VH-VL binders against V-type ATP synthase subunit D (atpD). Designs and how they scored, part 35

Target 1, 210 residues: V-type ATP synthase subunit D (atpD), of Coprothermobacter proteolyticus (b5y8b7)
Amino acid sequence: MASTVSPNRMTLLALKRRYTISKRGLKLLKDKLEAMVKAFRDLYTEFDRERRYIEELMEAFVELLNQYESETSPAVRDRIRSMQLFQVEYELSTRMVFNIKVPFLDVSLKRMDIPDLYLQTGPAFYKALSVYEELLPHLLKLASLRNALHMMSVEIEKTRRRSNALEYNVVPELERTIKWVQQYLDEMERSQTVRIMKVKSMLEKERGNA
Key: E = the ipSAE of ESMFold2; O = the ipSAE of OpenDDE; V2 = 0.75 times the mean of E and O plus 0.25 times the DockQ between their complexes.

## First folded at step 21 (VH-VL; framework fv_anetumab)

Design i6 (from f2 with heavy chain N57D, light chain E52D; at its last look DockQ between E and O 0.02; V2 from the best seeds 0.00; counts 0 for: pae E 4.2 > 2, placed apart)
Fold by OpenDDE, look of step 21:
Structure i6 (fold): chain C 210 residues (1-210), chain A 126 residues (1-126), chain B 111 residues (1-111)
Amino acid sequence: as target 1 above (210 residues)
Amino acid sequence: QVELVQSGAEVKKPGESLKISCKGSGYRFTSYWIGWVRQAPGKGLEWMGYIYPGDSDTRYSPSFQGQVTISADKSISTAYLQWSSLKASDTAMYYCARETYTIYPDAEATWYFDYWGQGTLVTVSS
Amino acid sequence: DIALTQPASVSGSPGQSITISCTGTSRDVGGYNYVNWYQQHPGKAPKLMIYDVSNRPSGVSNRFSGSKSGNTASLTISGLQAEDEADYYCSSYDSSLNAYVFGGGTKLTVL
């Protein structure tokens, strides 16, 4: 940049202005990044807790399914697979995560009363249903949280890149250029002063000889 | 260059209070968590807790909850570990460490300590 | 609770390759948590050698590598040198608990 700019006072002023703006921008980006990272971690904690909880439910669920398979004839299982076991209610909501709007799908399951199944299924079946009722909404929540984290991660990365660009490229370049221009101007001023002094000396000599 | 400088060795008696410090430099202090790790003589590393200097959000290990207080002064880029009443069992080397992170595009993330202080030896004896 | 188990000691001759294991639970080492490795020389502060199972920080020798299989993370040091004699700690962060756990440490002796 130093080689491409015209070294004059106006240029210097402009560069200094750009520098100030860039520095301010950098600060803002860093602040934003800091805030986002903190928020990200908090959200991640929630996410991971949800994940762990789901994992526990899944383990229980799998165990119950195994039991269900052992207690229930294949024919009955086939029948059950073709049945609607739950009435599903859902609601779309939004949650603000930092400054990001994230959609959430809230799902509730209501077990359908199917008396005929009581005669054909063991205890594991109903326990499994209960676990499933708890599991599904959490799975959806987990998905939403993951999505939120993803969105935040993208924004964090973007902000970081911008911050880095300012910090390690733009600002240093401006600093170098400013320094160069300043030095140039200082040198020019010195040279001019010397010239003026020489001229004065010459004039004085001429007057003395007259 | 990132650096964590801890306060000097301390010799105390049981029942006394103590506050040791960890000063960070070479980075934005408020942007990284500071963790404290205890190492008893001849023993392994024990995580005590960490603090986010930006808002002083602090987390403790269950083993150290209520036993110590972690704090920070962001104006001077310093984190603190303090005891209200020292015990002989508190004799140990105490390390502060900068906690950093990696965020992955698939919404995964990890945290770890990338820079460590030199340690502060605390000796508690009658 | 997260618990990481390391061998108390490992030894090797110069030039050899040694491996230090760190075993946790499926939810920890084998699950979503990543394992970090720290080197500590006598009287010195720990130094990060590996983060996120297999990543090496700048300035750390390429002789150090990390891997994970099942519930066991491993630190491998190739071309063992005298300077590698130190204590090595594995660590894991549990985001759900906002807690760190360290292994018991492994003393590496270079014969």
Scores: ipSAE 0.843, ipTM 0.945, lowest interface PAE 0.6, mean pLDDT 92
Fold by ESMFold2, look of step 21:
Structure i6 (fold): chain C 210 residues (1-210), chain A 126 residues (1-126), chain B 111 residues (1-111)
Amino acid sequence: as target 1 above (210 residues)
Amino acid sequence: QVELVQSGAEVKKPGESLKISCKGSGYRFTSYWIGWVRQAPGKGLEWMGYIYPGDSDTRYSPSFQGQVTISADKSISTAYLQWSSLKASDTAMYYCARETYTIYPDAEATWYFDYWGQGTLVTVSS
Amino acid sequence: DIALTQPASVSGSPGQSITISCTGTSRDVGGYNYVNWYQQHPGKAPKLMIYDVSNRPSGVSNRFSGSKSGNTASLTISGLQAEDEADYYCSSYDSSLNAYVFGGGTKLTVL
């Protein structure tokens, strides 16, 4: 029962104002969710394209590594493993995804001057370097996109939980309370009407004594 | 190597306060929800609530609203479960668990507990 | 309002296949509200075995599989082994309550 709510007309008016505000808040949250979902789909599409491209590059890279291993002696392979083949340049930036700041790692590789190893290895080594130079920046971009999707998922779910609380708890409770207060006031109004009619009837009998 | 390490077992009397902890390591603590789950002796699992340590967004099960406090200190990667006044019925094993998700292309995420702490046994008796 | 119903116990012999059911409303088992399965050995923390109906985490045996039909999710354990003896819980999220729901648990006994 609504025993903690004082059933009077001022209280009813306040409850109706809260109901209107809550219904508007619910609509705003649902509209916000819709916009967030659209932004998420765009980001997911970018992530999926990047992932597929990386899979193609990785397949090519693995094949080139196999060829490199067949073209190159273990001693030469050990020497190459000790070499610095790339200088890594990176920058941490932010990107706005539906009002959410998401960190992105932007990476580029500069190939170091590498002695001509063609006589000690085959052409697959240099082809593999070329593929790797493209592959690594894309891998790190994919990791950034994956993190962005995670951050968006958390914010979307928080917004859904707020919307659910309004829709299934707050708004129904306000509706129930308003209905109870309105019913109580209607009962009081009917009782007052009967009392007024009885007093009026008694006054008419007293005056006319009829 | 995600790990959740909980504080040790507690033996308390009714009416005493208690704060138990759950320290997360091996992941970005502020980016995942932490949930608390109760298991009374010989009984099943009951969800108590969760917190997002990144902004302290906290939600309680209706069954536990007002009976416990969930909090976190993100500077030390630790979540907490607190009672202001323990009851004998609070005797149980308490687990913390990390929430995670599966992302679908339609932006619907589903949530589950992928890593669990070892549990903190709380015994409340006079 | 959501309740996940599991049988209290189930048993099987080594090498057999066994199925544990989890029944609820379409809001908690159907649509995008997926069921998850946890294994709990005595005195140990629960372990995630299946998420989102049928997905198996890394390190979980392929003898464990999950499925869903209507309002009922199922965990199937093939090639039953002694170490599979444990309690099994299904779980889902109730969006109307903003709450996780666990089934009552099923005790699996290996004979």
Scores: ipSAE 0.234, ipTM 0.672, lowest interface PAE 4.2, mean pLDDT 84
ESMFold2 (binder alone), look of step 21: mean pLDDT 88; pTM 0.901

## First folded at step 22 (VH-VL; framework fv_anetumab)

Design o1 (from i5 with heavy chain Y50I; at its last look DockQ between E and O 0.82; V2 from the best seeds 0.76)
Fold by OpenDDE, look of step 22:
Structure o1 (fold): chain C 210 residues (1-210), chain A 126 residues (1-126), chain B 111 residues (1-111)
Amino acid sequence: as target 1 above (210 residues)
Amino acid sequence: QVELVQSGAEVKKPGESLKISCKGSGYRFTSYWIGWVRQAPGKGLEWMGIIYPGDSNTRYSPSFQGQVTISADKSISTAYLQWSSLKASDTAMYYCARETYTIYPDAEAYWYFDYWGQGTLVTVSS
Amino acid sequence: DIALTQPASVSGSPGQSITISCTGTSRDVGGYNYVNWYQQHPGKAPKLMIYEVSNRPSGVSNRFSGSKSGNTASLTISGLQAEDEADYYCSSYDSSLNAYVFGGGTKLTVL
């Protein structure tokens, strides 16, 4: 940049303005990055908690299924397998995560009333249904949280790159260029002063000899 | 360069109060969490808690909850660990450490301590 | 309780390779959390040697490497040197609990 810049006072002023703007921009980006990273961590905590909870539910669910299989005849299991046990309703909602709008899919499970089902199944069956009712919405929430985290991670990376570009490339380059132009101008002023002094001295000598 | 400088060794009596400090430099102090780790003589490392200097958000280990207070003054880039009433069992080396992080594009993230203070020895004896 | 288990001590001769294990629960090591390793010389502060199971910070010798298998993380030191004599701690952060856990530490003696 220094090699392409015309070293004059106007240029110096322009460079200094750019420098000030760049420094301000850098500060804002750093602040944004800090806020985003903090928000990301909080969201990640929520995500991880959901993940752990789901894992626990799944383990419980599997255990209950095993029990269900042991308590229920194959014929009954086959009938149940062909039945609609739930009516599922979906609702799309949005959640603001930091400054990102994230879609959430909320689901509600309504258990179907199936006559005599209780008489044909053991306690594990209904416990399994309860676990499933709890599990499904959390799975969807987990997916939404994952998506939110992804969006944030991308934005964080983008912001970081911009911040780094300003901090390590743009601002230093401006500093170097400003320094160079300033030195150039200082040297020019000194040179002019010397020239003026020389001329004055010459004129004085001429007057003295006249 | 990143550096954490802790206050000097302390010799105290049981029942006395104490506040030790950890000053960070070479980085944006408000952007990183500061953790405190205890090490009793001849024992291992024990995590005590962590603080975010930017807003003083603080988290404690269950073992240290209510036993100590972690605080920070971002204006001077300093974190603090304090006791209201010291016990002999508080005799230990105390380290502050900067927590850093890695965030991946696939939304995975990890946290760890990348820089440590030199430690502050606290001796509590009658 | 979340716990990381390390051997109390490991020893090796100069030039040898030694491995320090860190065993935790599936959540701590083999699950969602990664293990970090810290080196501590007597009277000194801990130093990060490995983060996220296998990554080395700048300035850490390539003699130090990390791996994980199942619920066990391992720190391997190749070409053992006298200066490697220290205590080594594994650590993990549980984001769901917002808590750090340290192993009991392993004393490495260079014979």
Scores: ipSAE 0.795, ipTM 0.917, lowest interface PAE 0.7, mean pLDDT 91
Fold by ESMFold2, look of step 22:
Structure o1 (fold): chain C 210 residues (1-210), chain A 126 residues (1-126), chain B 111 residues (1-111)
Amino acid sequence: as target 1 above (210 residues)
Amino acid sequence: QVELVQSGAEVKKPGESLKISCKGSGYRFTSYWIGWVRQAPGKGLEWMGIIYPGDSNTRYSPSFQGQVTISADKSISTAYLQWSSLKASDTAMYYCARETYTIYPDAEAYWYFDYWGQGTLVTVSS
Amino acid sequence: DIALTQPASVSGSPGQSITISCTGTSRDVGGYNYVNWYQQHPGKAPKLMIYEVSNRPSGVSNRFSGSKSGNTASLTISGLQAEDEADYYCSSYDSSLNAYVFGGGTKLTVL
């Protein structure tokens, strides 16, 4: 690197300006990274709360399905499998997460008119329908949150890599190069000072003879 | 080098107030949560709570909610643990610890304590 | 809340391998990789030995390893040395609450 850099005052000033810009850029990247990591954690907390609630609903749903299976004959279960039990209604939206537009799918379920099967199924079937009606919207919300976290994790990694490149490669290289150019220029100034002193000494000797 | 330096040992009487400190250096203080952990004499570690000094967001263990106050002054890079009225059962060693993180590209993330203060011994007796 | 069960003590001779267990439930140790392990020598602050169940921070000997099976996490110390004599704590993290819990601790004695 030193062999590709001309050691003059213009080069030193350009390097110092580049150093100042790089240090400012590093501060901005660290500010951005701090904000992104905090926002990521807040969103991750929401994601994990949703996941844990879904786990509770899923456990309840599975238990109700087992009861339904034990309360209901295979013939009735086959008939129910052929029925449309729900109408799905949805709306696409976007949500801003740390300056990132993230798509969200908002859904709701409307239970269709079904024959009264209570004597053929027992109560577990109807309880399972109620749990499923809540479960599906939460599952889709979870998927939207996971996608948002993925988009953020990619940007965090990108920002971290840029911050590391400035902090551990670019800034130290500029510091070394500036030091080398400064030392070279200081030596040039010392050489010029010695020449000026020699000229003055010669002029003083001429005056001493006059 | 990351360092957490805690205030010195305290000897107090029941009913007195106390505020102990934890000063962080060698890193960007506002970017990391600081946790507080209690260890009664001869007993194990108990997590008390955690604070994000950047915005003062604070979470407490249910066992300590309402019993202590966790705060921070980001201008001097210092976190605090405070009692309004000490009890003899508050006699313990108190540690602060910096929480760090790992965030993977697949959105999995983990949090854990990587640096600990030296501890502050609090003794409460008549 | 989360409760992590550790044996009160474990002992071994120099050069042996020992394992310290940390048992939780399917809702914590079994379902998530938030188990960390800390070493504490008498009169000293805890030190992080293992995070994410099995990862070692830099500066921690490769004699220390972590794993889990079902609802039980394990810290294994191979080639046991006298300086390994300490208390060992597992911890778990609940990301929905930004909350931690520690196990009761295990005193390791090197005979």
Scores: ipSAE 0.687, ipTM 0.871, lowest interface PAE 1.0, mean pLDDT 88
ESMFold2 (binder alone), look of step 22: mean pLDDT 88; pTM 0.912

Design o2 (from i5 with light chain N33K; at its last look DockQ between E and O 0.67; V2 from the best seeds 0.71)
Fold by OpenDDE, look of step 22:
Structure o2 (fold): chain C 210 residues (1-210), chain A 126 residues (1-126), chain B 111 residues (1-111)
Amino acid sequence: as target 1 above (210 residues)
Amino acid sequence: QVELVQSGAEVKKPGESLKISCKGSGYRFTSYWIGWVRQAPGKGLEWMGYIYPGDSNTRYSPSFQGQVTISADKSISTAYLQWSSLKASDTAMYYCARETYTIYPDAEAYWYFDYWGQGTLVTVSS
Amino acid sequence: DIALTQPASVSGSPGQSITISCTGTSRDVGGYKYVNWYQQHPGKAPKLMIYEVSNRPSGVSNRFSGSKSGNTASLTISGLQAEDEADYYCSSYDSSLNAYVFGGGTKLTVL
């Protein structure tokens, strides 16, 4: 940049203005980054908790299924497979994560009343249904959280790149250029002063000899 | 360069209060968590807790909850660990460490301590 | 509770390759890849040697490498040197609990 700019007072002022703006921008980006990272961590904690909870539920679910299979005749299991056990209701909601709107799909399961089902199945079946009722909404929540984290991660990366560009490229370049222009102007002023002094001295000598 | 400088060694008696410090430099102090780690003589590292200097949000290990107080003064880039009443069992080396992070686009993230203070030896004896 | 188990001590001769294991009891070590390794010389502060299972910070010798299999993370030091004699700690962060856990540490002796 130093080689491409005309070293004059106007240029210097313009560069200083750009520098000030860049520095302010950098500060804002850093603040934003800090806030996002903090929010990200909080969200990640929630995500991880949800993930672990789901894992626990899944393990319980599998165990209950095994028990169910052992307690229920194949014929009954086949009948159950053909039955609608739940009515599923969906609601779309939005959660604000930091400054990002994240869609959430809320699912509610309504258990269907099936006559005599309790007589045909063991206790594991109903426990499994309960676990499933708990599991499904959490799975969807997990997916939404994952999506939110992804969006935030992308934004964090973008912000970081911009911040780094200002901090390590733009601002230093401006500083160097400003310094160069300032030095140039100082030298010019000094040279002019010297020239003026020399001329004055010469004129004084000429007057003295006249 | 990133540096954490801790306060000097302390010799105290049981029942006395103590506050040790950790000053960060070379980075934006408010942008990174500071953790405290205890190491009893001849023993391993034990995580005590961490603080976010930006808002002083603090978390403690269950083992240290109520036993110590972690605080920070962001104006001077300093984190603190303090006891209201020292015990002989508090005799240990105490390290502060900067917690850093890696965030990936696939929404995975990692946290770890990348820079450590030199440690503060606290000796509590009658 | 998350616990990391390390051997109390490991020894090797100069030039040899040694491995220090870190076994987690929780799903965290095996599932979330949040294992870090720290080196501590006597009377000195811990130093990060490996983060995220296998990454080396700038300035750390390429003789140090990390890996994970199942619930066991491993630190391998190749071309063992006298200066490698130190205590090594594995560590893991549980993001769900917002807590750190350290292994018991392994004393590496260079014979």
Scores: ipSAE 0.830, ipTM 0.937, lowest interface PAE 0.6, mean pLDDT 91
Fold by ESMFold2, look of step 22:
Structure o2 (fold): chain C 210 residues (1-210), chain A 126 residues (1-126), chain B 111 residues (1-111)
Amino acid sequence: as target 1 above (210 residues)
Amino acid sequence: QVELVQSGAEVKKPGESLKISCKGSGYRFTSYWIGWVRQAPGKGLEWMGYIYPGDSNTRYSPSFQGQVTISADKSISTAYLQWSSLKASDTAMYYCARETYTIYPDAEAYWYFDYWGQGTLVTVSS
Amino acid sequence: DIALTQPASVSGSPGQSITISCTGTSRDVGGYKYVNWYQQHPGKAPKLMIYEVSNRPSGVSNRFSGSKSGNTASLTISGLQAEDEADYYCSSYDSSLNAYVFGGGTKLTVL
C-alpha cells in the first residue's frame, strides 16, 4: 500500500482520518467480542447443566422402556402404539442473547384420557409416561440452547476475524503508509530548503562581485 | 509482552486478614478471566476461583466458597485474593493465571491458563 | 465429585520416550471433553505445555505431544532431556459446575 499511494498533504490527512476511524472500529469490535464471549460462556453453562439432567432422565427412560416391554405382551404393545397418549401444546418464542434473537420452542404435554392399562402393562408403562412428559420439553430446550450457541459462535468468529484484520493488517498498514508519506514530505521540504539556500548563496556571490 | 506480577511473600498469624494482588500488563486486562490457584507445600495445584475483570463476575471452587474473596480493580489492571481470617492450613503458594479461550464456529469451546504469575508465598504460623 | 487421576511419578533415561496418563470419569463428559497439560519446575510457576488435548503453544518443543483415548489423556515426551525433569499436571474445565480440575501431578525423573 505504501507504494500505491501518492505522497501529498491531502493524502496524509485522509490516511490519518482512516487511521482514527479504524482504531475506533477496533475498540468497538473488541468491546463487542468481550460481551459475546461472556454471554456465550454463561449460555454454555446453562446448556451443559441441561444436558446432564437430560442424560439422567434418558437413562431412567430407557430402563423403564425395557421393563415395559418385558411386562407387556406384544398385542398390548401394538395397541398402545396406535394410541394418542399426549396432546402436544407448543409455543414458538424468542429470547435475546446478546442482541441475537434466538427462537425457542416451548413444549408441554397434556396426558390424554386413556383406559386403565395397569394390569395389562404393569407399573413401568406409567412411570415411562411420566418421565417422557418431562423429558421431551427438556430435549427441545437443549436443541434451542445448542442453536443459540451455534449462532453466537458464528458471530464471535466473524467479530474475531474483523478485529484481527483491523489489528494486524489494516491499522499497521495505515501506520506504515502514514510514516512513509511523512518521511517523503520531509525529504521534499529538506530538498526544497537546500535549493533555496544554494540560489541565495549564488545571488550573494554575484552582488559581492558588483 | 504479557506479564502477571504478584505481590510479595507474606508471613501472618492465624486470625489475621490478608489481601494479595496480581497485576496484569501487556494485554487488554478486561478481556481475560483471572484465575487463582493454590499449591500447599509439597502438594499439587488446586483451583480456587476466577474473576472476569470486565464486569467483576466471579466464580469460586466449592472447596473455597466463603473462605476467600476474589476481586479486581480494572482501573489499575489488578486482581486480588483476600482472607478475612487466616488459618494455618492457608499456608501455601498462591498463583494467579490468565485464562484464555478458543471458540470455534461449531460451538466447540475450550478454556485454559496461558500465562501465570510468579506466585505469592503465604505462611501462617503462630 | 470431579477428579483427574495421574500416576505419582514416572522416570526415564535421556533419549527415551515416556508417557504420563490422566484419567477422568465418563460421568462428567463436558468436564473431561478436553485436557490441558502444565509443566512446573521446582520453585517456579506452572507453564502451559499442551491445550485442547493435543495442541502446543508456539514456544513448546515438538517433543511434547498429547492424545486422548476414552477417559484417559496422555502426555508423551520423546527424546527425554534432563531439563524435562519437573512436575506435570493435567487439567480440565467443567462448565456445568463452573470449576477447573487439576490432576494430582506426576513427578518426572530423568535418570
Scores: ipSAE 0.610, ipTM 0.832, lowest interface PAE 1.4, mean pLDDT 86
ESMFold2 (binder alone), look of step 22: mean pLDDT 88; pTM 0.910

